# Designs tried in a protein design chat: VH-VL binders against Putative bifunctional riboflavin kinase/FMN adenylyltransferase (ribF). Part 23

Target 1, 179 residues: Putative bifunctional riboflavin kinase/FMN adenylyltransferase (ribF), of Geobacillus thermodenitrificans (a4it50)
Amino acid sequence: MKVHEANQGLTLPGSVVAIGAFDGVHQGHQAVLRQAVERSRQLGVESVAYTIDPPPRCRFQGSRMLTTLQEKLDRFAVLGLNHAVVAHFDERYAARRVDAFIRELTALNPREVIVGQDFRFGRNREGDVALLRRHFPVRIVQTVCCADGQRISSTRIRELIERGEWEQSTVLLGWPLSS
Key: E = the ipSAE of ESMFold2; O = the ipSAE of OpenDDE; V2 = 0.75 times the mean of E and O plus 0.25 times the DockQ between their complexes.

## First folded at step 16 (VH-VL; framework fv_iratumumab)

Design v1 (from u5 with heavy chain S56T, light chain D93E; at its last look DockQ between E and O 0.93; V2 from the best seeds 0.85)
Fold by OpenDDE, look of step 16:
Structure v1 (fold): chain C 179 residues (1-179), chain A 117 residues (1-117), chain B 107 residues (1-107)
Amino acid sequence: as target 1 above (179 residues)
Amino acid sequence: QVQLQQWGAGLLKPSETLSLTCAVYGGSISYYYWSWIRQPPGKGLEWIGYIYHSGTTDYNPSLKSRVTISVDTSKNQFSLKLNSVTAADTAVYYCARDWGLYAFDIWGQGSLVTVSS
Amino acid sequence: DIQMTQSPTSLSASVGDRVTITCRASQGIHSWLAWYQQKPEKAPKSLIYKASSLQSGVPSRFSGSGSGTDFTLTISSLQPEDFATYYCLQYDEYPWTFGQGTRLEIK
């Protein structure tokens, strides 16, 4: 897998792009990423994981980061992604207009953009799937739930870890816990 | 096709407030940014500021303290207010559609605003 | 702010001539450079975006090139309707800034 910094000149003739913070690369994230890999193969283009580091919740709310950037990238590689684009999340990035993000994605010539159900982007989270669809074909991956019917989320995993629920955390992550 | 039409007072005295409105026809104001640009007589162009349909704004630092841009999605319009005008604010003011891929791709017809005692 | 410097400030040419206008940015702006044409008492008209992409409806005699700091607008064969003032615009960083303009007059 090739790793790129955001806005550093990566151009592709075509791609399938999965977008998200992907903190922990948990089972819900894996569904999005695996879909990107699968669709890229079907379309004969390369797959891209566009991710943000650190995760917004960690940056603004002081939440515990589930995965280091390197761990995240390693997991992307395991899932079969051809490229990872990493955006450094700071106040400047958070203040970007929605069209700046759209402009950035255009360089990847997305055949499809794959996102989670609650995906938002840009300043004040003003960008939504409806905006994306005005510019790219967008596929929304349905929320992945655990056996008890609850949604798998980074927030929930953090809470489980804080409570010492190691086994359940590992199950939701789909990876061994980092130590 | 999308067209912009402007209107507002063209003659002001110093210290008054400039007020212009731009209406979007042939399309929705949603999902685009909208900017104001001005051009003093015989001179170049200066970007004033933009607004997104959600109300998010940003202004040229040179005018930020005096400028307010607003949007009315129900009327498919956005407006410019410039406080405490002086002779230096005499210009043709343009509204324009603003998008990062294309920059300013659609323009209003312009509104001449003259500030004179 | 990023400063945009156009050259020349004015030039005279004849119908059929090849005309070249340059624009230099005070810092790198990648390819986020646009060209506009403005006729007297009219709003600017978009010609080129992203340094070299021709805006819809613009004649093919117009072309743009360049990246980084140096950009060029070329009119391959000047037509009577092309006499106007031309502006470059950087839209890489806010505030977006225009060049001072190039007035193209008939010789």
Scores: ipSAE 0.898, ipTM 0.942, lowest interface PAE 0.5, mean pLDDT 95
Fold by ESMFold2, look of step 16:
Structure v1 (fold): chain C 179 residues (1-179), chain A 117 residues (1-117), chain B 107 residues (1-107)
Amino acid sequence: as target 1 above (179 residues)
Amino acid sequence: QVQLQQWGAGLLKPSETLSLTCAVYGGSISYYYWSWIRQPPGKGLEWIGYIYHSGTTDYNPSLKSRVTISVDTSKNQFSLKLNSVTAADTAVYYCARDWGLYAFDIWGQGSLVTVSS
Amino acid sequence: DIQMTQSPTSLSASVGDRVTITCRASQGIHSWLAWYQQKPEKAPKSLIYKASSLQSGVPSRFSGSGSGTDFTLTISSLQPEDFATYYCLQYDEYPWTFGQGTRLEIK
């Protein structure tokens, strides 16, 4: 897997791009990333995980990261991604116009862009799925739930860890916890 | 085809407020930025500021204290106000569509604003 | 602010000539440069975006090149309607800034 900074100007002749913070690369994230790999093979193009570091919740809300950046990248590699594009998340990145993100994606020549239902980007969170669909084919991923119907999320995993519920947190995460 | 039509003040006295409106025809104002640019007679072009349909703005630092750009999505229009004008603000003012892939690709016809000395 | 310097400030040429105009940025702007043509009392007309991409409806005799700080607009065989003032624009970083212009005159 090749790793790039978002500002490096990576250009591809075609891609499938999954976008997200992917903190922890939990079972829900894995479903999305595996779909990106599968779709890229079907379309004969390369798969890309576009991720931000640190996750916005860690920057804005003080939430503890479930993985280091390197651990996240290692997990992407295990899942079979061809590329990871890492955007440094800070005040300047969060304040960008929505077309800055469109510029970055356009260089990847995406045949498909895969995002969550509530995906937002750019200054004042003014970028949305409707904007993305004006420029790219976009697929919205289904929420992945555990057996009892609760949504798998980094927040829930973090709460389980804080309560010492290690077995349950590892099941939802799908990886060993960081020591 | 998307076209921009602009109108507003032509002759002002010092200290007055410049006010211009730009209407978008043949397309929606949504999902683009919209800019104002000016050109003093015989001189070059200067970007003034932009607005997104949400109301979010940014302004050239040289003018920021005097400039307000507004949008009315129900009328498919956006506007420029420039406070406390002087003779140095005499210029042709243009509205333009603003997008990070194509720069300013569609322009209004221009409005000459003259500030008396 | 990024300063854009065009060269030459003016030039004279004949129909059929190959003409080049350059634009230099005070810092790297990658390829986020556009070229405009402006005739007297008219709005600027978009020619080139992203340094080398030709805008729809623009004749193929116009071309752009360059990246980083140095950019060139070329007219391969000058036509009578090409006598105008030409501006570059950097649109990498706000405020977006124009060059001072190049006046292309007959003879």
Scores: ipSAE 0.757, ipTM 0.873, lowest interface PAE 0.8, mean pLDDT 90
ESMFold2 (binder alone), look of step 16: mean pLDDT 93; pTM 0.945
ESMFold2, look of step 17: ipSAE 0.753; ipTM 0.869
ESMFold2 (binder alone), look of step 17: mean pLDDT 93; pTM 0.946
OpenDDE, look of step 17: ipSAE 0.896; ipTM 0.943
ESMFold2, look of step 20: ipSAE 0.749; ipTM 0.871
ESMFold2 (binder alone), look of step 20: mean pLDDT 93; pTM 0.948
OpenDDE, look of step 20: ipSAE 0.897; ipTM 0.943

Design v2 (from u5 with heavy chain S30R; at its last look DockQ between E and O 0.88; V2 from the best seeds 0.84)
Fold by OpenDDE, look of step 16:
Formats: sequence, C-alpha cells, structure tokens
Structure v2 (fold): chain C 179 residues (1-179), chain A 117 residues (1-117), chain B 107 residues (1-107)
Amino acid sequence: as target 1 above (179 residues)
Amino acid sequence: QVQLQQWGAGLLKPSETLSLTCAVYGGSIRYYYWSWIRQPPGKGLEWIGYIYHSGSTDYNPSLKSRVTISVDTSKNQFSLKLNSVTAADTAVYYCARDWGLYAFDIWGQGSLVTVSS
Amino acid sequence: DIQMTQSPTSLSASVGDRVTITCRASQGIHSWLAWYQQKPEKAPKSLIYKASSLQSGVPSRFSGSGSGTDFTLTISSLQPEDFATYYCLQYDDYPWTFGQGTRLEIK
C-alpha cells in the first residue's frame, strides 16, 4: 500500500475512495473499507482510503485514540487498500470549505465514493452525502451492529476499554487491542 | 442555467452603509458559495468575502471590520453590507457564484456605488 | 496575501495575431489559477480555470498553461471580439487575489 499526504499531488486515472477517520479500523470501518476494495476490483481501478489523523474527537474532545496512525495504515494494508491518503487534522483543516474537500477528491477521479451513515465533511460539518453526490457517485454502507443489536462505534469501544471490558472491545474492534 | 441579478442603492454619503442584494435564479443557493467582488473605476478587482447557505462567512482582511455578508435561503438571495463608507469604496460591486474548482464562474451584472459628499 | 503580477500591463495587437499574457504569483499556487475577460461596463467572464481548463462555451483559440508561480494565457489568433481587459486570479489561498489586469487594444 502506498501512503500519501493529503494535497500532495496524488492523481489517479480512476479510483474507489473510502472516507473516514477510521479510528481503530473497527468492524464498522472494515465494512466501508472492504466495500471500497471490492468495488475497486469490480471497476478495475485502485482503491483509496482517505483518512484523517488525529481523529476529530481526539483533537477537539481529548478522547482516547484507539490506534496510532501506523496501526491504522497497517490495517488498511491488511484489508487490501492500494492507497492511503492521510490528512493532518488541525484548525486549518477543520476550517476548510466543503468545496476544498471536493476539489481534493477530484484529483483521485473517483468512480465511486464509499462512506458510512451520517457522513459529514468540511467546516462545521456543513458537507453531507447529498452534496457529495452532486459531484461523485456515492455508496453508503449500512451501520454494522454487534450481536446485541447496538451499533459498533469507536466511542463505544473506547467506553468498553475504559471499563476494562477487554474481550468485548476486542470483538467489536476486530483486531487485537493495542498495548 | 443559473443567473445572478443585483440591486441596491447606488449613491451614498460618507459614513453611510452600503447595502446590496444578489438573487440567484435557475438554481438553488444551497449548492455553492457566493462571493462579493468590487472594482473601483478604471482599476482592478478585489474580493470582498463569501457566504455559504449555512451562514458561514469569510472576508478579505482589508475589509473585514466593516463587511457583513448574509444569506436568505428562503428567498434564494444573499446580501452585502459595508459600513462607514468613504470615497475609496466607490466601485462597481459584483456578486458571483463561488466554487473551489471553478473559482468565480457566474457573475451578476454589477452595481455601481458612488460615495460622494 | 498572495500577490499576482501580470505582464504586460497593456499591449496592442492586430486581428489574427498570437497574443500571450503572463501572470506570476508571489508564491506557489499549484494550478489554482483562473483567467477572466472583461469588456467595458460588463462583468468579468470566466475563460480558464485550474490553469489550463477551458470554461464551457469559450472558443478554443484561448488556452492556459503553467503551474506553481508562472502562468500564461494565449490567444492563438486574435479576433475582433477579443479586445478587452484580462485578469488572472489565484484561488489557492484566501484571500483570493487578482492580477492588476492586462488591457488588450487594437493596433
């Protein structure tokens, strides 16, 4: 897998792009990423994981990071992604207009963009899937739930870890817990 | 096709407030940013600021303290206010559609605003 | 702010001539450079975006090139309707800034 910094000149003739913070690359994230890999193969283009580091919740709320950037990238590689684009999440990035993000994606020539439910982007989360669909074909991956019917989320995994629920957190994560 | 139409007062005295409105026809105001640009007589162009339908704005630092841009999604319009005008604010003011890939691709017809004692 | 410098400030040419206008940015702006044509008492008209992409409806005699700091607008064969003032615009970083303009007059 090739790793790129956001807005550093990556241009592709075509791609399938999965977008998300993907903190922990948990089972819900894997569904999005696997869909991107599968669709890229079907379309004969390369797959891209567009991710943000650090995760917004960690940056603004001081939440515990589930994975390091390197761990995230390693897991992307395991899932079969051809490229990872990493955006450094700071005040400047958070202040970007929605069209700046769309402009950035344009360089990847997305044949399809894969996102999770309730995906938002840009300044104040002003960009939504409806806006994205005006520019790219967008596929929304349904929320993945655990056995008890609850949504798998990074927030929930953090809470489980904080409570010492190691086995349950590992199950939701889909990977061994980081030391 | 999208078209922009402007209106507002064209003659002001110093210290008054400039007020212009731009209406979007043939499309929704929700899908693009919208900017104001001005051009003093016989001179170049200066970007004033932009607005998104959410109300998010940014202004040229040179005018930030005096400028307010607002949007009315129900009317598909956005407006410019410039406080404490002087002769230096005499210009043709343009509204324009604003998008990161295309920059300013659609323009209003322009509004001449003259500041004179 | 990023300063945009156009060259020349003015030039005279004849119908059929090849005309070249240059725009230089004070710092790298990648390809986020646009060209505009403005006729007297009219709003600017978009010609080129992203340094070299022709805006819809613009004649093919117009072309843009360049990246980084140096950009060029070329009119391959000047037509009577092309006499106007031309502006470059960087839209890589805020505030977006225009060049001072190039006035193209008939010789």
Scores: ipSAE 0.889, ipTM 0.939, lowest interface PAE 0.5, mean pLDDT 95
Fold by ESMFold2, look of step 16:
Structure v2 (fold): chain C 179 residues (1-179), chain A 117 residues (1-117), chain B 107 residues (1-107)
Amino acid sequence: as target 1 above (179 residues)
Amino acid sequence: QVQLQQWGAGLLKPSETLSLTCAVYGGSIRYYYWSWIRQPPGKGLEWIGYIYHSGSTDYNPSLKSRVTISVDTSKNQFSLKLNSVTAADTAVYYCARDWGLYAFDIWGQGSLVTVSS
Amino acid sequence: DIQMTQSPTSLSASVGDRVTITCRASQGIHSWLAWYQQKPEKAPKSLIYKASSLQSGVPSRFSGSGSGTDFTLTISSLQPEDFATYYCLQYDDYPWTFGQGTRLEIK
């Protein structure tokens, strides 16, 4: 797997791009990332995880990261991604015009872009799926639940870890907890 | 296909407010930025500011204290207001479509604004 | 703000000449550079975007090159309709800024 900074300008002749913070690479994230790998193979193009570090909740809300950046990247590699593009998330990145993100994605020549259902980007969260669909084919991945009916989210997993609920947090995460 | 048409102020006195409107035909105002650019007679081009269909704006720091750009999505139009004009504001004013892939790719016909003294 | 400096500021040339106009940015702008042609009493016309991509309908005698800070517009064989003023624009970072212009005149 090749790792790139977003500002380094990776260019591909074609791709499938999954976008997200992917903190913890929990089972819900794994569903998204595996779909990106499978779709890329079906289309004969490379798979890309476009990820944000640190996650916005960690940057602006003080939430604990479930993984270090390197742990997250290692998990992407286990899942079979060809590339990871890492965007540094700070006040300047959050204030960008929506077309800055469109520029970055355009260089990857996406045959398909995969995002969560509440995906927003750019200044004042003015970028949305409707804008993305004007430029790229977009697939929305819905919320993933475990067999117990609990929604799988990084927030829920953080809550369980904070309470010391190690067994349940590991079930939702799908990986050993970070040291 | 997409065309921009401008109208508004022609001759102003010092201290008045410049007001111009730009209408978008053959396409939607949504999902692009829209800019105003000016050019004093015989001189170069200066970007004034942009607006997104959400109402979000940004302005050239040299003008920001006097500039307001507005959008009316129901009319498919956006507008420029420049307060407290002086002779230095005499220029042809252009509206333009503004997008990070293609820069300013569609321009209005231009509006000459003359500020007398 | 990113300053854009065009060279030369004015140029005289004959029909058939090869003409080169340069534009230098005060900092790196990757390839986010556009070129415009403007004739008297007309709005600017887009020629080149992203340093080297020709706009639709622009004759192939126009070409753009460069990245980073140094960029070039070339007209390979000057035609009578090419006498105009040419502007570069950086659109890498806001505020977007124009060069001061290059006036191309008949010799």
Scores: ipSAE 0.748, ipTM 0.866, lowest interface PAE 0.8, mean pLDDT 90
ESMFold2 (binder alone), look of step 16: mean pLDDT 93; pTM 0.946

Design v3 (from u5 with light chain K50Y L54R; at its last look DockQ between E and O 0.94; V2 from the best seeds 0.81)
Fold by ESMFold2, look of step 16:
Structure v3 (fold): chain C 179 residues (1-179), chain A 117 residues (1-117), chain B 107 residues (1-107)
Amino acid sequence: as target 1 above (179 residues)
Amino acid sequence: QVQLQQWGAGLLKPSETLSLTCAVYGGSISYYYWSWIRQPPGKGLEWIGYIYHSGSTDYNPSLKSRVTISVDTSKNQFSLKLNSVTAADTAVYYCARDWGLYAFDIWGQGSLVTVSS
Amino acid sequence: DIQMTQSPTSLSASVGDRVTITCRASQGIHSWLAWYQQKPEKAPKSLIYYASSRQSGVPSRFSGSGSGTDFTLTISSLQPEDFATYYCLQYDDYPWTFGQGTRLEIK
């Protein structure tokens, strides 16, 4: 797997791009990333994980990161991604016009862009799926839930870890906790 | 084919407020930025500021204290106000579609604004 | 602010000539450079975006090249309608800034 900074100017002849913070690369994230890998193979193009470091909740709200950047990248590699594009998330990145993100994606020539429900980007969260669909084919991955019907999320996993609920957190995460 | 038509302001006295409106025909104002640009007679082009259909703006620092850009999505229009004009503000003012892939790709016809000296 | 410097400031040429206009940015702008043509009393017309991509309807005699800080607009065989002022624009970072213009005249 090759790792790139978002401002590096990576260009590809075609791709399937999964976008997200992917903190922890939990089972919900894995569903998105596995679809990107499978679709890229079907289309004969390369798969890309576009990810943000640190995750916005960690930057804005002080939430604990579930993985280091390197751990996240290692998990992408295990899942079979060809590329990871890492964007440094800070106040400058968060304040960008929505077309800055569109520029970055356009260079990757996406055959599909894969995002979760409620995906937003850019200054004041003004970028949305409707904007993405004006430029790229977009696939929305449905929320992945555990057996009890609750959404798998980094927030819930952090809460379980804080309470010492290690077995439950590992089940939702789908990876061993870091030591 | 998207077209921009602009109107307003013509002859002003110093200290008055310049006011221009730009209407978008043959397309939606949504999902693009919209800019105002000016050109003093015989001189080059200067970007004034932009607005997004959400109402978000940014302005050239040289003019920021005096400029306001607004949008009315229901009318498919956006507008420029420039306060406290002087003779230095005499220029042709253009509205333009503004997008990070294509720069300013569609322009209004221009409005000459003259501020008496 | 990124400053854009065009060369030459003015130019005289004949129909049929190959004309080259250059634009230099004060810092790297990758390929986020556009070229505009402006005739007297008219709005600028988009010719080239992203350094080398021709806008729809622009004749093939217009071409753009360059990246980083140095960019070129070439008119391969000048036509009577091409006598105008040409501007480059960087649109890498705000404020977006124009070059000072190149006036292309007969004689």
Scores: ipSAE 0.712, ipTM 0.848, lowest interface PAE 1.0, mean pLDDT 90
Fold by OpenDDE, look of step 16:
Structure v3 (fold): chain C 179 residues (1-179), chain A 117 residues (1-117), chain B 107 residues (1-107)
Amino acid sequence: as target 1 above (179 residues)
Amino acid sequence: QVQLQQWGAGLLKPSETLSLTCAVYGGSISYYYWSWIRQPPGKGLEWIGYIYHSGSTDYNPSLKSRVTISVDTSKNQFSLKLNSVTAADTAVYYCARDWGLYAFDIWGQGSLVTVSS
Amino acid sequence: DIQMTQSPTSLSASVGDRVTITCRASQGIHSWLAWYQQKPEKAPKSLIYYASSRQSGVPSRFSGSGSGTDFTLTISSLQPEDFATYYCLQYDDYPWTFGQGTRLEIK
């Protein structure tokens, strides 16, 4: 897997792009990423994971990071992604207009963009799937739930870890817990 | 096709407030950014600021303290206010649609604003 | 702010001539450079975006090139309707800034 920094000139003739913070690369994230890999193969293009580091919730809310950037990238590689684009999440990035993100994606020539439910982007989270669909074909991956019917989320995993629920955390994460 | 039409007062005295409005026809104001640009007589162009349909704004630092851009999605319009005008604010003011890929691709017809005592 | 410097400030040419206008940025702007044509008492018209992409409806005689800091607008064969003032615009970073303009006059 090739790793790129955001806005560093990566251009592809075609791609399938999965977008998300993907903190922990948990089961829900894997569904999005696996879909990107599968679709890229079907379309004969390369797959891209566009991710943000650190995760916004960690940056703004002080939440615990589930995965280091390196761990995240390693897991992307395991899932079969051809490229990872990493955006450094700071005040400048958070202040970007929605069209700045759109033009960044345009350079990847997305045949399809794959996101989770409630995906938002850009300044004040003003960008939504509706805006994205004005520019790219967008596939929304349905939320993945655990056996008890609850949504798998990084937030929930963090809470489980904080409570010492290691077994449940591991199940939802889909990977061994980081040290 | 999308067209922009502007209107507002063209003659002001120093210290007054400039007020211009731009209406979008042939398309929705949604999902685009909308900017104001000005051009003093015989001179170049200066970007003033932009607004998104959600109300998010950013302004040129040179004018930030005096500028307010607003949007009315129900009327498909956005407006410019510039406080405490001086002779230096005499210019043709343009509204424009802007987008990160294309920059300013659609322009209003322009509004001449003259500030004189 | 990023400063845009156009060259020349003015030039005279004849119909059929090849004309080249240059724009230099004070820092790298990648390819986020646009060219505009403005006729007297009219709003600017978009010609080129992303350094070299022609806007819809723009004649093929107009072409843009360059990246980084140096950019050029070329009119391969000047037509009567092309006499106007041309501006470059960087839209890589805010505030977006224009060049001072190039006035193209009839020789």
Scores: ipSAE 0.815, ipTM 0.912, lowest interface PAE 0.7, mean pLDDT 95
ESMFold2 (binder alone), look of step 16: mean pLDDT 94; pTM 0.949

Design v4 (from u5 with light chain D92E D93E; at its last look DockQ between E and O 0.92; V2 from the best seeds 0.84)
Fold by OpenDDE, look of step 16:
Structure v4 (fold): chain C 179 residues (1-179), chain A 117 residues (1-117), chain B 107 residues (1-107)
Amino acid sequence: as target 1 above (179 residues)
Amino acid sequence: QVQLQQWGAGLLKPSETLSLTCAVYGGSISYYYWSWIRQPPGKGLEWIGYIYHSGSTDYNPSLKSRVTISVDTSKNQFSLKLNSVTAADTAVYYCARDWGLYAFDIWGQGSLVTVSS
Amino acid sequence: DIQMTQSPTSLSASVGDRVTITCRASQGIHSWLAWYQQKPEKAPKSLIYKASSLQSGVPSRFSGSGSGTDFTLTISSLQPEDFATYYCLQYEEYPWTFGQGTRLEIK
């Protein structure tokens, strides 16, 4: 897998792009990423994981980060992604207009953009799937739930870890807990 | 096709407030940014600021303290207010659609605003 | 702010001539440079975006090139309707800034 910094000139003749913070690369994230890999193969283009580091919740709310950037990238590689684009999430990035993000994605010539159900982007989270669809074909991956019917989320995993629920955390992550 | 039409007062005295409105026809004001640009007589162009349909704005630092841009999605319009005008604010004011990929691609017809005592 | 400097400030040419206008940015702007044409008492018209992409409806005699700090607008064969003032615009960084303009007059 090739790793790129956001806005550093990566251009592709075509791609399938999965977008998200992907903190922990948990089972819900894996569904999005695996879909990107599968669709890229079907379309004969390369797959891209566009991710943000650190995760917004960690940056603004002081939440515990589930995975380091390197761990995240390693997991992307395991899932079969051809490229990872990493955006450094700071106040400047958070203040970007929605069209700056759209402009950035255009360089990847997305055949499809794959996102989670609650995906937002740009300053004040003003960008939504409806905006994305004005510019790219967008596929929304349905929320992945655990056996008890609850949504798998980074927030929930953090809470489980803080409570010492190691086994359940590992199950939701789909990876061994980092130590 | 999308077209912009402007209107507002063209003659002001110093210290008054400039007020212009731009209406979007042939398309929704949503999902684009909308800017104001001005051009003093015989001179170049200066970007004033932009607004998104959500109300998010940013202004040229040179004018930020005096400028307010607003949007009315129900009327498919956005407006410019410039406080405490002086002779230096005499210009043709343009509204325009802007987008990061294309820059300013659609322009209003312009509004001449003259500030004189 | 990023300063945009156009050259020349004015030039005279004849119909059929090849005309070249340059624009230099005070710092790198990648390819986020646009060209506009403005006729008297009219709003600017978009010609080129992203340094070299021709805007829809613009004649093919117009072309843009360059990246980084140096950019060029070329009119391969000047037509009567092309006499106007031309502006470059950087839209890499806010505030977006225009060049001072190039007035193209008939010789």
Scores: ipSAE 0.888, ipTM 0.937, lowest interface PAE 0.5, mean pLDDT 95
Fold by ESMFold2, look of step 16:
Structure v4 (fold): chain C 179 residues (1-179), chain A 117 residues (1-117), chain B 107 residues (1-107)
Amino acid sequence: as target 1 above (179 residues)
Amino acid sequence: QVQLQQWGAGLLKPSETLSLTCAVYGGSISYYYWSWIRQPPGKGLEWIGYIYHSGSTDYNPSLKSRVTISVDTSKNQFSLKLNSVTAADTAVYYCARDWGLYAFDIWGQGSLVTVSS
Amino acid sequence: DIQMTQSPTSLSASVGDRVTITCRASQGIHSWLAWYQQKPEKAPKSLIYKASSLQSGVPSRFSGSGSGTDFTLTISSLQPEDFATYYCLQYEEYPWTFGQGTRLEIK
């Protein structure tokens, strides 16, 4: 797997791009990333995970990261991604116009962009799936729920870890805990 | 095909407020930025500011204290106000579609605004 | 702000000539450079975006090149309708800034 910084200007002749913070690469994230790998193989192009570091909740709300960046990248590699594009998430990145993100994606020549439910981007969260669909084919991967009907999310996994619910957190995560 | 039409008063006295409106035809104002640009007689082009359909704006620092750009999505229009004009504000003013992939790709017809001495 | 300097300020040429116009940016702008044509009393017309991409409906005799700080607009064989003022625009970052213009005259 090749790892790139977003500002390096990676250009591909074609791709399938999965986008997200992917903190922990939990089972919901794995559904998105596996879809990207499968679709890229079907279309004869390379798969890309576009991710941010640190996750927005960690940067602005002080939430604990479920993985280091290297651990996240290692998990992408295990899932079979060809590329990871890492954007540094800071105040400047969060304040960008929505078309800055569209510029970055356009360089990857995506045949398909894969996002989770409720994806937003750009200044004041002004970027949405409707905007993405004006520029790219977009596939939305549905929310993955555990057996009790609750959504699998990094927030819920952090809460379980904070309460000492180790067995349940590991089940939702699908990997050993980072610490 | 998307087209921009602009209007507003063309003759002002010093200290008045410049006010121009731009209407978008053949497309929606949503999902693009919309800019105002001006050109003094015989001079080059200067970007004034932009607006997104959400109401988010940014302005040229040289004009920021005097400029307001607003949007009315129900009318598919956006507008420019420039306070406290002087003769230095005499220019042709253009509205333009603004997108990070294509720059300013669609322009209004231009409005000459003259500020008397 | 990023400053854009065009050269030459004015240029005389004949129909059929090959013409080049240059822009230099005060700092790197990658390839986020556009070219415009403006005739008297008319709004600018988009010719080229992203340094080298031809806008729809623009004749293939127009081409753009360059990256970083140095960019050129080339007209391979001038036509009578090409006599106009040409502007470059950097759109890497706001405020987006124009070059001062190049006046292309018949002679």
Scores: ipSAE 0.753, ipTM 0.870, lowest interface PAE 0.8, mean pLDDT 90
ESMFold2 (binder alone), look of step 16: mean pLDDT 94; pTM 0.948

